# Designs tried in a protein design chat: VHH binders against o26223. Part 48

Target 1, 191 residues: o26223
Amino acid sequence: MKLLWTSQHIKVTVHIDGKVSKMDVLEAIKTRRSIRKYQDREVPEELIDKILDAAMCGPSAVDERPWHFIVVRNREMLEKIPEVHPYGAMVKDAPVAIIVCCDSSLEKIPGFWVQDCSIASQNILLAAHSLGLGAVWTGVYPLEDRVEGIRRLFSIPEHVIPFSVIPLGYPAENPGTRDLFDPDRIHLEKW

## First folded at step 3 (VHH)

Design b44 (framework vhh_7nfr_2)
Fold by ESMFold2-Fast, scan of step 3:
Structure b44 (fold): chain B 191 residues (1-191), chain A 121 residues (1-121)
Amino acid sequence: as target 1 above (191 residues)
Amino acid sequence: QVQLQESGGGLVQPGGSLRLSCAASGFTFSSYAMSWVRQAPGEGREWVSSISGSGGSTYYADSVKGRFTIARDNVKNTLYLLMDSLKSDDTAVYYCAKESYEYLVPYMDVWGQGTQVTVSS
């Protein structure tokens, strides 16, 4: 998908090539890990554009696509996130964070925006990983104190609900791959 | 491959001492908080102790405070639990666990196979 973005007289056009193998996708899914330690290195806007393009390509209920995104690079603002999110301490050390939001005015079916924004959040994590970045999903919704804290901190209007805060950067840790396949959780034909 | 392997369990008399070890591999050991969790037969898991990645902060369950000491050696990638003044109630399988945070709150995402501690005459 073509994403057009303009900043400081620079017009950036990002194209995502659909020519990827199934093994590449499976590898990305299986090797993605939550990354909480980041290099002191800027993430180019071009990579953020690619990540957000991927986020918006997820399925949504009745194609409602309720998601909006806030890109936070301001260090002072990133340093304030732990004050309203008790498990967001790593955000202050990240070069950038993406806040996934739901614009409730775009809802066509009540309640499915949670699933829509979950899909967008996971796509951000996978896209970041595929581009050599590390990220972690820090949960906001449905915890009312976190929702209202993030809303106030970023001047988010009442009809918009902050869903997740995803810090990202070049990884400064390598936790390795998990072996999570459990055949006991697979039931054939019946429970 | 992330692995945790416990050792040092055994049979001891009440009032005795044991030292448990946990060898860690496949991750940056010094970057993660580590915990000891125990499970007695027929019961749920009980958290025993935790230590920060640097070793600068330690935490203990009230049932073991003053009797157990958690320690780590980040050069050897090894976690320890030094158990003094053992009681029959300390009888359990002791698991080494790595702390993780994926989505909502911290939890233990990697567990060792466990080592049996039996306190009995």
Scores: ipSAE 0.015, ipTM 0.314, lowest interface PAE 7.5, mean pLDDT 86

Design b45 (framework vhh_7nfr_2)
Fold by ESMFold2-Fast, scan of step 3:
Structure b45 (fold): chain B 191 residues (1-191), chain A 120 residues (1-120)
Amino acid sequence: as target 1 above (191 residues)
Amino acid sequence: QVQLQESGGGLVQPGGSLRLSCAASGFTFSDYYMSWVRQAPGEGREWVSSISSSGSTIYYADSVKGRFTIARDNVKNTLYLLMDSLKSDDTAVYYCARGFEEWVSYFDLWGQGTQVTVSS
């Protein structure tokens, strides 16, 4: 709910596995991996609050900020997501998922809400990683069947478009770091 | 030259076994999740199984769990699917796919497929 989150100012001290963790922005970007296996361990509400705060801090076209978020913890609902999302099998095993949505009534410039919601989704992944959690972006928009399926499962209104489903939790896998830097993709002064 | 090439398909009796192989070339095989995806006539693609780059993390579709085993050999750049207790419903073209770990579809490279027919 927008009113509930707008009125709250949450300040908490967070401990990750009994330790306080800090991560440089570049380190977070370079070491974030998609995580699809999660511990059977609850994610505290205060960490979700921090992740959503970070999601809303992204830039948006003409400052439209069209984002709305659904936080799903209900096991029965999580278990139904793979029925409408063929590659979302890992969602049923996550303790929580965030559905990133666009409220089309907030759109000020046509089409840029896709980029806005992409930025919000990436911020969720980076914030989760920085807090010791693992997450994966599962695509919904622009795949019509997935958009329709997710809308029906979560009773999403006609004017709201589900964009992505991001399961998250404490990681139960540790994929190694990848070196993806490719200087052949960098052109100086011209192609 | 980036490619995936499946082999090992064929006709088998119900309850039989079959081993599929997928030879990868033109990329660093050991850096990628690899998957098997199948498509029966007149149906959409169905994900079957995935294996992490190291082989330590494995996922199976509920329809094949306990009957199929996915494996990889990073020295030979080869992905395998060991299929036991085959059913007529397993009849499909089986595709080797390079797993896409990020955003949208999980697969950014596909083989041409190998036909598996379970004779009833």
Scores: ipSAE 0.013, ipTM 0.310, lowest interface PAE 8.8, mean pLDDT 85

Design b46 (framework vhh_7aqx_2)
Fold by ESMFold2-Fast, scan of step 3:
Structure b46 (fold): chain B 191 residues (1-191), chain A 122 residues (1-122)
Amino acid sequence: as target 1 above (191 residues)
Amino acid sequence: QVQLQESGGGLVQAGGSLRLSCTTSGRTFSSYAFSWFRQAPGEEREFVGAISWSGGSTDYADSVKGRFTISRDNAKNTFYLQMNSLKTEDTAVYYCAAKPFEEIVHSAYDYWGQGTQVTVSS
């Protein structure tokens, strides 16, 4: 059980039978909500490492795994994100954000990187929730102005495409859970 | 920041029931995980039960599992410990405790109430 983390942060070894989250998978999926208000508390690096490990465990088309991640903790940089991402206003109030990127040089099949990065983004949201954190997905791709704004702000090279910005922190709100099951969207055998 | 205040303690006969309440004053009640601890005279403080910030997960000490139930009411900024089938060994001062957002962690808490006495007579 090796954590795949290429930064200079401390490696974390996970012991499965330790004092880990007691939330089961279906509970995590059903109770996860978008969280846009955060406590003024730092998120420990070991939790970010666990979240990114979960992000990289997602399936990808032809196992291309095109994702790269930028972890942003610098308050001045977080405060600049809303200038290039109008619906990212909450990012400036978060202790940390993860930018999910696609390295197009790793793409083996055209266009599937969008699905790959969507899967990685959802894993970040679920992992954060399971660890007692709140997060929200904010879209970057395919909006050209947001893509280029984020690229310039974080010195992202031309062949890398910023896909989403996910602020996260300890939640300062608790929206109730939603009952979203709709049997009218399920078709048996044919439309 | 939260302040915690227990209520509902008292004298009860063995086999009886009692419900403890912990009312919080704070703007972020729904953002805290909550727990109950107890301490009998001359003994260490021990974990009783916990509820996660979402209310989706609960955990109990083996000594109370099946008899005690923890719940929360975010609209009232209150959480509860329903104690059924009480035994004389449940006699203790009961403390409510809070910490931000960790899934059930009964080993470390940031905020504590003053305690409420529960006495179970034979």
Scores: ipSAE 0.000, ipTM 0.105, lowest interface PAE 19.5, mean pLDDT 82
Fold by OpenDDE, second read of step 4:
Structure b46 (fold): chain B 191 residues (1-191), chain A 122 residues (1-122)
Amino acid sequence: as target 1 above (191 residues)
Amino acid sequence: QVQLQESGGGLVQAGGSLRLSCTTSGRTFSSYAFSWFRQAPGEEREFVGAISWSGGSTDYADSVKGRFTISRDNAKNTFYLQMNSLKTEDTAVYYCAAKPFEEIVHSAYDYWGQGTQVTVSS
């Protein structure tokens, strides 16, 4: 059992043996940070299963659920990702990465797949955090070079669009929490 | 609700092999982890092995490690117990079980099959 302390002295109990996190949803959202440094420690498959379950629980346009997930653990493949993703340097240091993709053949309404995959990606981040893992969203779509790079690297069919690469691992950094609430961004009834 | 049905049981000689199947009903096969249990006459039901929803993780009782293998085929809504090097002590009714994603626990499953008899003769 590892205890993680946030800057707000929120006690997070992380159970390594695939136990359900006790972190509530608001805590997960508020305390989540991008993590780009990872321990030299494997992530149990059970945690990945939970994360992917969470990823598939998000809403999608007309319930189209266009998402697919590639789970990457192979070290050689992880090390190749930065070659086609300039801002994905941390991926080579992660024990695992999830590539979120869209199957365009499943799309029912054009363009909403971006929202769907975004929701799935965010759920991955939140679930990871709640389970005591660190993760970061590295964008692939809509940058063509990244899309094609990831496509080639993982032999992704043409009708499938890689959307994001999310490395995951036990965190080797603690960036603290931020208060991002901005009342100036809230408008009542009208702009 | 998930319905489970075991098949493949029977009589086999010691040292032989047998493959059990568990077929599930419904469209949510991928949303469940699966396990095999067995119960010998006069004994308590015991854990045999389990497989995660993705198939990437498996767990086995010490008594069957190295001899038994669990796999799953999502396209067929079926998971399997391959039993090699069978022993007389492996004689039991074998049950398949299913549970949601939550936890790989050895004792708490929401759905159970009716069981299939496996008899290993000397």
Scores: ipSAE 0.000, ipTM 0.266, lowest interface PAE 13.8, mean pLDDT 87

Design b47 (framework vhh_7aqx_2)
Fold by OpenDDE, second read of step 4:
Structure b47 (fold): chain B 191 residues (1-191), chain A 123 residues (1-123)
Amino acid sequence: as target 1 above (191 residues)
Amino acid sequence: QVQLQESGGGLVQAGGSLRLSCTTSGRTFSSYAFSWFRQAPGEEREFVGAISWSGGSTDYADSVKGRFTISRDNAKNTFYLQMNSLKTEDTAVYYCAAGSPYEELIYSEYDYWGQGTQVTVSS
């Protein structure tokens, strides 16, 4: 069974078994949307592995690779995440979520971990989309209440900081594509 | 907006120790990297040390390495400068600063600064 999502100019074909037609990088970037509704269908472990592989392929400051990932499939835990994350309501409806974390002991340059974990998070979103899944970035850091909430919930050590929660699933919505190009944000040589 | 307040400054003899504190306002303490600076009379403000958002990384000026230690307590919204083996040349007004975690800690420009606390080391 194939799921076909159509926009005005771009068609994405997704296979039920997690096999998708080839999607080039620009297509993936341009057509990716936040997905907050999911089908009642499990995500194969193989797809999660591919997504995590992609997450670890991004650059990091001086190659410090400070990221860790918690893969959450337990229904009870998924249902608890919204209790500590006010904007994480959709997590309870997802079959799986990835929590991106930073291990501070791996830091080589202070502060760049945020960029590193952001790149990893974005790669998760792009990879998910390219594989026919929907995902959304729910920010944890830098909000202290969310950080502490997720920390407690998942017994995360003090030297490890939860950064983002990314629910994943087969999409049950199609928000369409956006054109976000703004030439007014481009400056040549000087401001 | 974050407000910073230094405390713990004073007069100390050379070879002595002093602990400075910087308390921050708000619930976003973990959102920032923190640094200590100092300015002696007639001198430019200089970097003393910094601590990352998580506390896992620190950096120090060469002049204070091995003598000064920076730490943070997220539960108290406070970070510290432990000053050991103080020298007369450590005499200065000490400032705490908070900056974005997206930038290097050694930058001279921070989003928020304290009012400073005087540290005087006598011979």
Scores: ipSAE 0.000, ipTM 0.187, lowest interface PAE 12.9, mean pLDDT 86
Fold by ESMFold2-Fast, scan of step 3:
Structure b47 (fold): chain B 191 residues (1-191), chain A 123 residues (1-123)
Amino acid sequence: as target 1 above (191 residues)
Amino acid sequence: QVQLQESGGGLVQAGGSLRLSCTTSGRTFSSYAFSWFRQAPGEEREFVGAISWSGGSTDYADSVKGRFTISRDNAKNTFYLQMNSLKTEDTAVYYCAAGSPYEELIYSEYDYWGQGTQVTVSS
């Protein structure tokens, strides 16, 4: 089916606190850190829209783009996530979380949806960081108990697989930056 | 913040067993998931197993699934790796870490690592 876009989907220059925020791609990749502590501050819908737009721009096997997203702002629902996701304790303290899902009906090549949803998840983390937010990827798939727990909490249909839960907000911690470059992992021409 | 210390490593014959312990300090033990990693000579550090903050969920690398069991004791601020049916290929330095590989846990991004304990499995 054809999709009709409205003015709410028009792209505009990103502003944070009345200032244009600039971060090049390499800076975003190198300085992004997992953030698990958030300010008691709402994230504007416009920023979530920009993050989700970036999520959908990832490469996808045979252009299947099987990703769907659930945006959770309801405090009661956020507080229930740690009950079914044991590594997601920080989610209850986040102002918002994004659940990355795969719609299996859109899958054109078996198994590559995992890579597709991983790319979407990473794009969410990078986009959030570039917009002055912090986020962390908490894993759901391939852990069957977490998949079914998240499915039940959010009324996710059987043909849709929850892949990751990504809480995000304005950072309340600054873990600093790591230098991860290891030249011993680079081989020229042959192993 | 948490500090980790491994114990229980040593020399064991193939087919034997060892139990590794990781003791923690700090006030946040029950808020963390914990993981075990290992590094064999000349190889990269690899994931071995993980346990959730509640202890209700565990994850294992395929190479150790069915042989290794991870558990935690919140009252003792300690978590464990029970290693059974050990193979010479399990010879490595074993590290404990706070956090889970299913969250965005990159070794150098998380400073909560133990010093490592040597496990040597002889033929």
Scores: ipSAE 0.000, ipTM 0.143, lowest interface PAE 16.5, mean pLDDT 81

Design b48 (framework vhh_7aqx_2)
Fold by ESMFold2-Fast, scan of step 3:
Structure b48 (fold): chain B 191 residues (1-191), chain A 122 residues (1-122)
Amino acid sequence: as target 1 above (191 residues)
Amino acid sequence: QVQLQESGGGLVQAGGSLRLSCTTSGFTFSDYAFSWFRQAPGEEREFVGAISGSGGSTDYADSVKGRFTISRDNAKNTFYLQMNSLKTEDTAVYYCAAGYHVIEEFPSYDYWGQGTQVTVSS
């Protein structure tokens, strides 16, 4: 990390480990949108590794970290996901998808794995957005037909629960920013 | 600009059948996924069933699985809920919706019909 001054007196930060996203945390959270249309362009494995690193940095109940991830790049496998997930049609068109799973044998407090895997899923979405990618969370758990369909398709063991399927790619759509702040949902001191 | 209009509700005896219709306007019908929801007095609105944009995938609430069937007719800009083996517990106002499904991470704007009453007598 090095600060440079140009002849225009512009302060510039140069990062020695390469080009890094300049989006701040609040900007990333507020501008992230579900992306369902992707360019016909490969996502480098380095970016997937960064996204998964971010996913594993989420908080978990009693630090149980029950998440496991399946990275799917195989076109034939991606094309089969819509057969077991009715709202996963966009996955067929994505260059890659991540399946977030819970290994129930790692659970320390019963039931909190749902929150743990939700946090991991959201971190994937935010990390993807910060890296210039688009993604969408398609729900699997708690819909039993989808859980079993995904389990069979990817040979997932019975003690592991598929939680979400997240297709990722370079975005081929640019939805506008949403104004979601609703002060009527904020209560001071009491309900 | 977008409009959804339900029809086909009414009074029916337990064990009977009804077909609800939802006619749409203001958007390209084939581009959207559709859902049915219902609400009994004093209760929250609950999911009933959904059909994907391609029509190749359907999903149902456990309480109606095997009895209700959702379908779509792209030529008529209309989608349907065929309700068989009706029970008194199925009594509710039924709403059609376009674009959003409860299993999606982030909804596109929800478009809703005004509702149609279904009453199942014993």
Scores: ipSAE 0.000, ipTM 0.192, lowest interface PAE 12.1, mean pLDDT 82

Design b49 (framework vhh_7aqx_2)
Fold by ESMFold2-Fast, scan of step 3:
Structure b49 (fold): chain B 191 residues (1-191), chain A 123 residues (1-123)
Amino acid sequence: as target 1 above (191 residues)
Amino acid sequence: QVQLQESGGGLVQAGGSLRLSCTTSGFTFSDYAFSWFRQAPGEEREFVGAISGSGGSTDYADSVKGRFTISRDNAKNTFYLQMNSLKTEDTAVYYCAARPFEEWVTPSEYDYWGQGTQVTVSS
């Protein structure tokens, strides 16, 4: 693995199945797609550790860093997620899922934990993509039935709020690229 | 304005073929996943087939595998259901549906639906 700075960008070298590719930060952001089809192939523990390290590097309000993570590899548990999350059907076919949680006892400023956990969730998606994996954010908070279903399934205590479920694996689909820049959403100096 | 419009339905004899089209407008076609559903009289709507955004993967109901093929043409903002070896039990109103591929919530009420097109297969 080699990090290389160019004149305009930091380029990160990723190892993919014996091959290496380079992806700068802007390319990673622009080419990340939701992936819901996974190869029947285990994700190494070392890659999960790198993803979680990246998740914890996000900015947080008053540096409260309220996030906790549950790593789920147990097939029986993964198969039960669709029972409490109706649009998480793909989770049962993933080799691993990460549940992003907020420990409300770590909250220093009311309400900003939602932004903190959103940042952690997006960092998981980008880090997974940069490492040659695919992932998708499936929403839990603020849907009360999903929050309580996930809490019950994983024995999450009352002061901890499950925020998102992110299955990930080696991708078995390639949805291609997007062009989303809309200059009408940019206002100079004033609205 | 978001719109989905089916075409290509009609009357066909058993063993025949039909190609359904769903033309879309009001959104960026490449950002959506597409599916076909059908509903026979007195029955609930059932899944037929799906194609992910940009053509990444396809999926089909067991009853139509090997007979039906879903495809998309991003240049025409249209996706298709090619129906071969039609059976009388394929008689139904066929609906096309679209869902943002990069969504992370998607309760069913956030799907976009066409108005439906009748397919009648006679013996």
Scores: ipSAE 0.310, ipTM 0.636, lowest interface PAE 3.3, mean pLDDT 86
Fold by OpenDDE, second read of step 4:
Structure b49 (fold): chain B 191 residues (1-191), chain A 123 residues (1-123)
Amino acid sequence: as target 1 above (191 residues)
Amino acid sequence: QVQLQESGGGLVQAGGSLRLSCTTSGFTFSDYAFSWFRQAPGEEREFVGAISGSGGSTDYADSVKGRFTISRDNAKNTFYLQMNSLKTEDTAVYYCAARPFEEWVTPSEYDYWGQGTQVTVSS
């Protein structure tokens, strides 16, 4: 059985076994949207593995790779996330969420872990999209109340910083594509 | 709520001894294997040693073998790192970690971590 998801510009075929048709990088980037509605359908572990593999392929400062990932499938835990994340309401409706964290002890250059975890988070979004899934980046860091909420909820040690919560699932919405190109943001040689 | 808490760290002279404790709560202690790690300034976190779920097996880094011993007390939900013949190069933050029924795992495979305790060995 094949699941075909059609966008205005792309067709993605997702197989039940977790195999999907290939999407080129530019297409994935340009057609990706935040998805906040999900089907009542489980995400195969194979897809999560591929997504996490992609998440770990991004560059990091001096190759410090400070990221950790919590994969959450437990319904009770998913339902508790919105209690500590005001903008995480959709997480309770997702079959799975990935929490991106930083182990501060792995940081080699102070402050760059934010960039590293951002890259990992974006790769998760792109990989998910390329695999026929929908996802959304819900920011945790640098808001202290969210950081502590997620930390408490998942018993995250003090030296580890939760960075983002990314719910994933088969999309139950199609918001279409956006043209976000702005030539006014491009400067040649100098400002 | 799962918690791992290290204690027993401090300042000691070279050749001296320290005993670290890791007190745990929020999970079934007997179902977990436990490890100690350490991180010195400017260095990567390194494996120190581990003890199996049953407590029947232990493993140690070559740098501490013969000097350090790990044990566990299931009745107290606590496991220990006995450090003898301490050297200046043993100076680090020491972390305890837990993994379900794993004999030996990499640092990234542990489910729970302590906050760390400072051990300083002076010359």
Scores: ipSAE 0.000, ipTM 0.192, lowest interface PAE 14.6, mean pLDDT 87

Design b5 (framework vhh_8pnl_2)
Fold by ESMFold2-Fast, scan of step 3:
Structure b5 (fold): chain B 191 residues (1-191), chain A 119 residues (1-119)
Amino acid sequence: as target 1 above (191 residues)
Amino acid sequence: QGQLVESGGGLVQPGGSLRLSCADAGFTFSNYDMAWYRQAPGKERELVARITTGGSTNYADFVKGRFTISRDNAKSTLYLQMNSLKPEDTAMYYCAAGPWEELVYMDYWGQGTRVTVSA
C-alpha cells in the first residue's frame, strides 16, 4: 500500500498494487465511437484542459494554428443549441460542449483553416475517449444557417467562424467497435 | 448497392400498432449505425430513434416507452415497432444509414413509408 499526499485540498489516497490499464494510440483510434448519451456527472475542468491542450497539438498548415475554443457548461445555452443545429439534440443533455472556431485573422494560407479545425476536432474526440469520456462531432461549417445560428447564439465576432460543436461527458452507451478496414481502397504504386 | 427501402406503413386508429421495416440492398449493413426519422407535411425531418452497430439505442422523448428500434444484421433489416400510436405520429417515416461521426449528413436514405393515425 502506498500513500499519496496532496496539498491545499488535503487528501490521503491509499494505492493498491496492480496492473494499470492503458490505451495506446492505435487502440484509441480504432475504438473511438461517437457517443450521444451521457451520464448525469460533472466533467472536471482538469480533463477539459487536457482535451484542449491535445486539440492545440495538431499539425497546422504553415503553423497558423487558427483555432479558438468556446467551452459551454451553462445548461440554458446548451438547451438552445438544438434550435440552430437540427442534428444537435443530444447537446442539451451533455454536461459540457466545446465549440471549435477559426479566427480568420490568424489564417496564413486561404482555405487550410478547415483542415486545421478538423484536426483539432478529431484530437478532441480522441483525447476525450482516452480519458474515459464520450463525445461526438456535430458539423457546423460549411452550412451557412448553422454557422450564423451558432454565431448569434454565442456572440461570435464576424472574423471568427464556428466550425464544429462537440458535446462530451461520461458515456451512458457502449456502441462497441467497428471493423472498417477495406483493402479494396488501397492501391499499390498506381491507381 | 447502398439502397434503403422502407415498408410497413399504413392507416391505423389511435392506440393501434405498426411495425416498420427497412431493407438494405447493400452488403455492408452491419457496418452502419441506423436511424428512423419522420416528416409531417410542411415540417422538417426529425429523429425518432437510433441504433448503433453494437445495438445501443436512443429515442426521441415523444416516442419513449411506445416505440422500439431493432436490427437484424443477418437479414440486413432495420425495424421500428410502434405501439400506442397517436394522431401526432402521422408522418412519412424514413430510415437512414451512416456512421454519424459528424451529424451533418446520413450516407443513405430511403423513399419513406407513410403512417396515418386517424383522428
Scores: ipSAE 0.007, ipTM 0.343, lowest interface PAE 8.8, mean pLDDT 83

Design b50 (framework vhh_7aqx_2)
Fold by ESMFold2-Fast, scan of step 3:
Structure b50 (fold): chain B 191 residues (1-191), chain A 121 residues (1-121)
Amino acid sequence: as target 1 above (191 residues)
Amino acid sequence: QVQLQESGGGLVQAGGSLRLSCTTSGLTFSSYTFSWFRQAPGEEREFVGAITWSGGYTDYADSVKGRFTISRDNAKNTFYLQMNSLKTEDTAVYYCAATPYEDLIHAYDYWGQGTQVTVSS
């Protein structure tokens, strides 16, 4: 136990990801990359709570806030996601994944739940990045087979629509940053 | 099955040049962004350069700007790293990578096995 206690204490006090320093909003947006390789290292529940709080802070059409979130840490469940999501292979190697869902009973205006859930998904990616984690958005809706596969796997009710699966963890890769600014897509005063 | 295969590594003297190639198979070449990374002994893997799916945008690490050039040949499903004015500090295993460019539908990277580049003084 003393050895286990020492290991736990070291885990609490040592942070080696290099993203503990303050990152402003523009830096976070410009440097966020999809991360698909993760360290074999647990993500503290406190960080997941911060990420989910950020997810819920986005604008929502008529303030309908239709999103619900499933937090998956169970290894057996994470290993089954690639069976129903053909591009979710990296999920089995992540310490945790968040499934963003729409509760259609909360929808006040038809179709805008897609935008609401997209905003929530992007906030998850940005919040994870700002906290020294890496994440990737794997699409579920509107691909019928993925929607039904995820629904069955996680016992999601018929009135709830799985929207995205976002694995996350401490990054084990650094793809660098991109400058994608294209002034030809900016029109002054009119098209 | 998606495969990435590096070639063109080897031993070269400082000030010399090498051209690395990454041949891809099993993917739609035009739908991917391609990157080069390197890892020196005892160091972490670092970004070297990238080229977008259109070939219209390139990005480089500050340490290689002006010396290295990334390019792609869509007809050959191959992309390249032309390395000029090589320094001993460029000694590393070089890896190629393909990513569906922040694609929300197709979301994982593919990696090559790496090729050794050694720059002698």
Scores: ipSAE 0.028, ipTM 0.452, lowest interface PAE 6.2, mean pLDDT 83

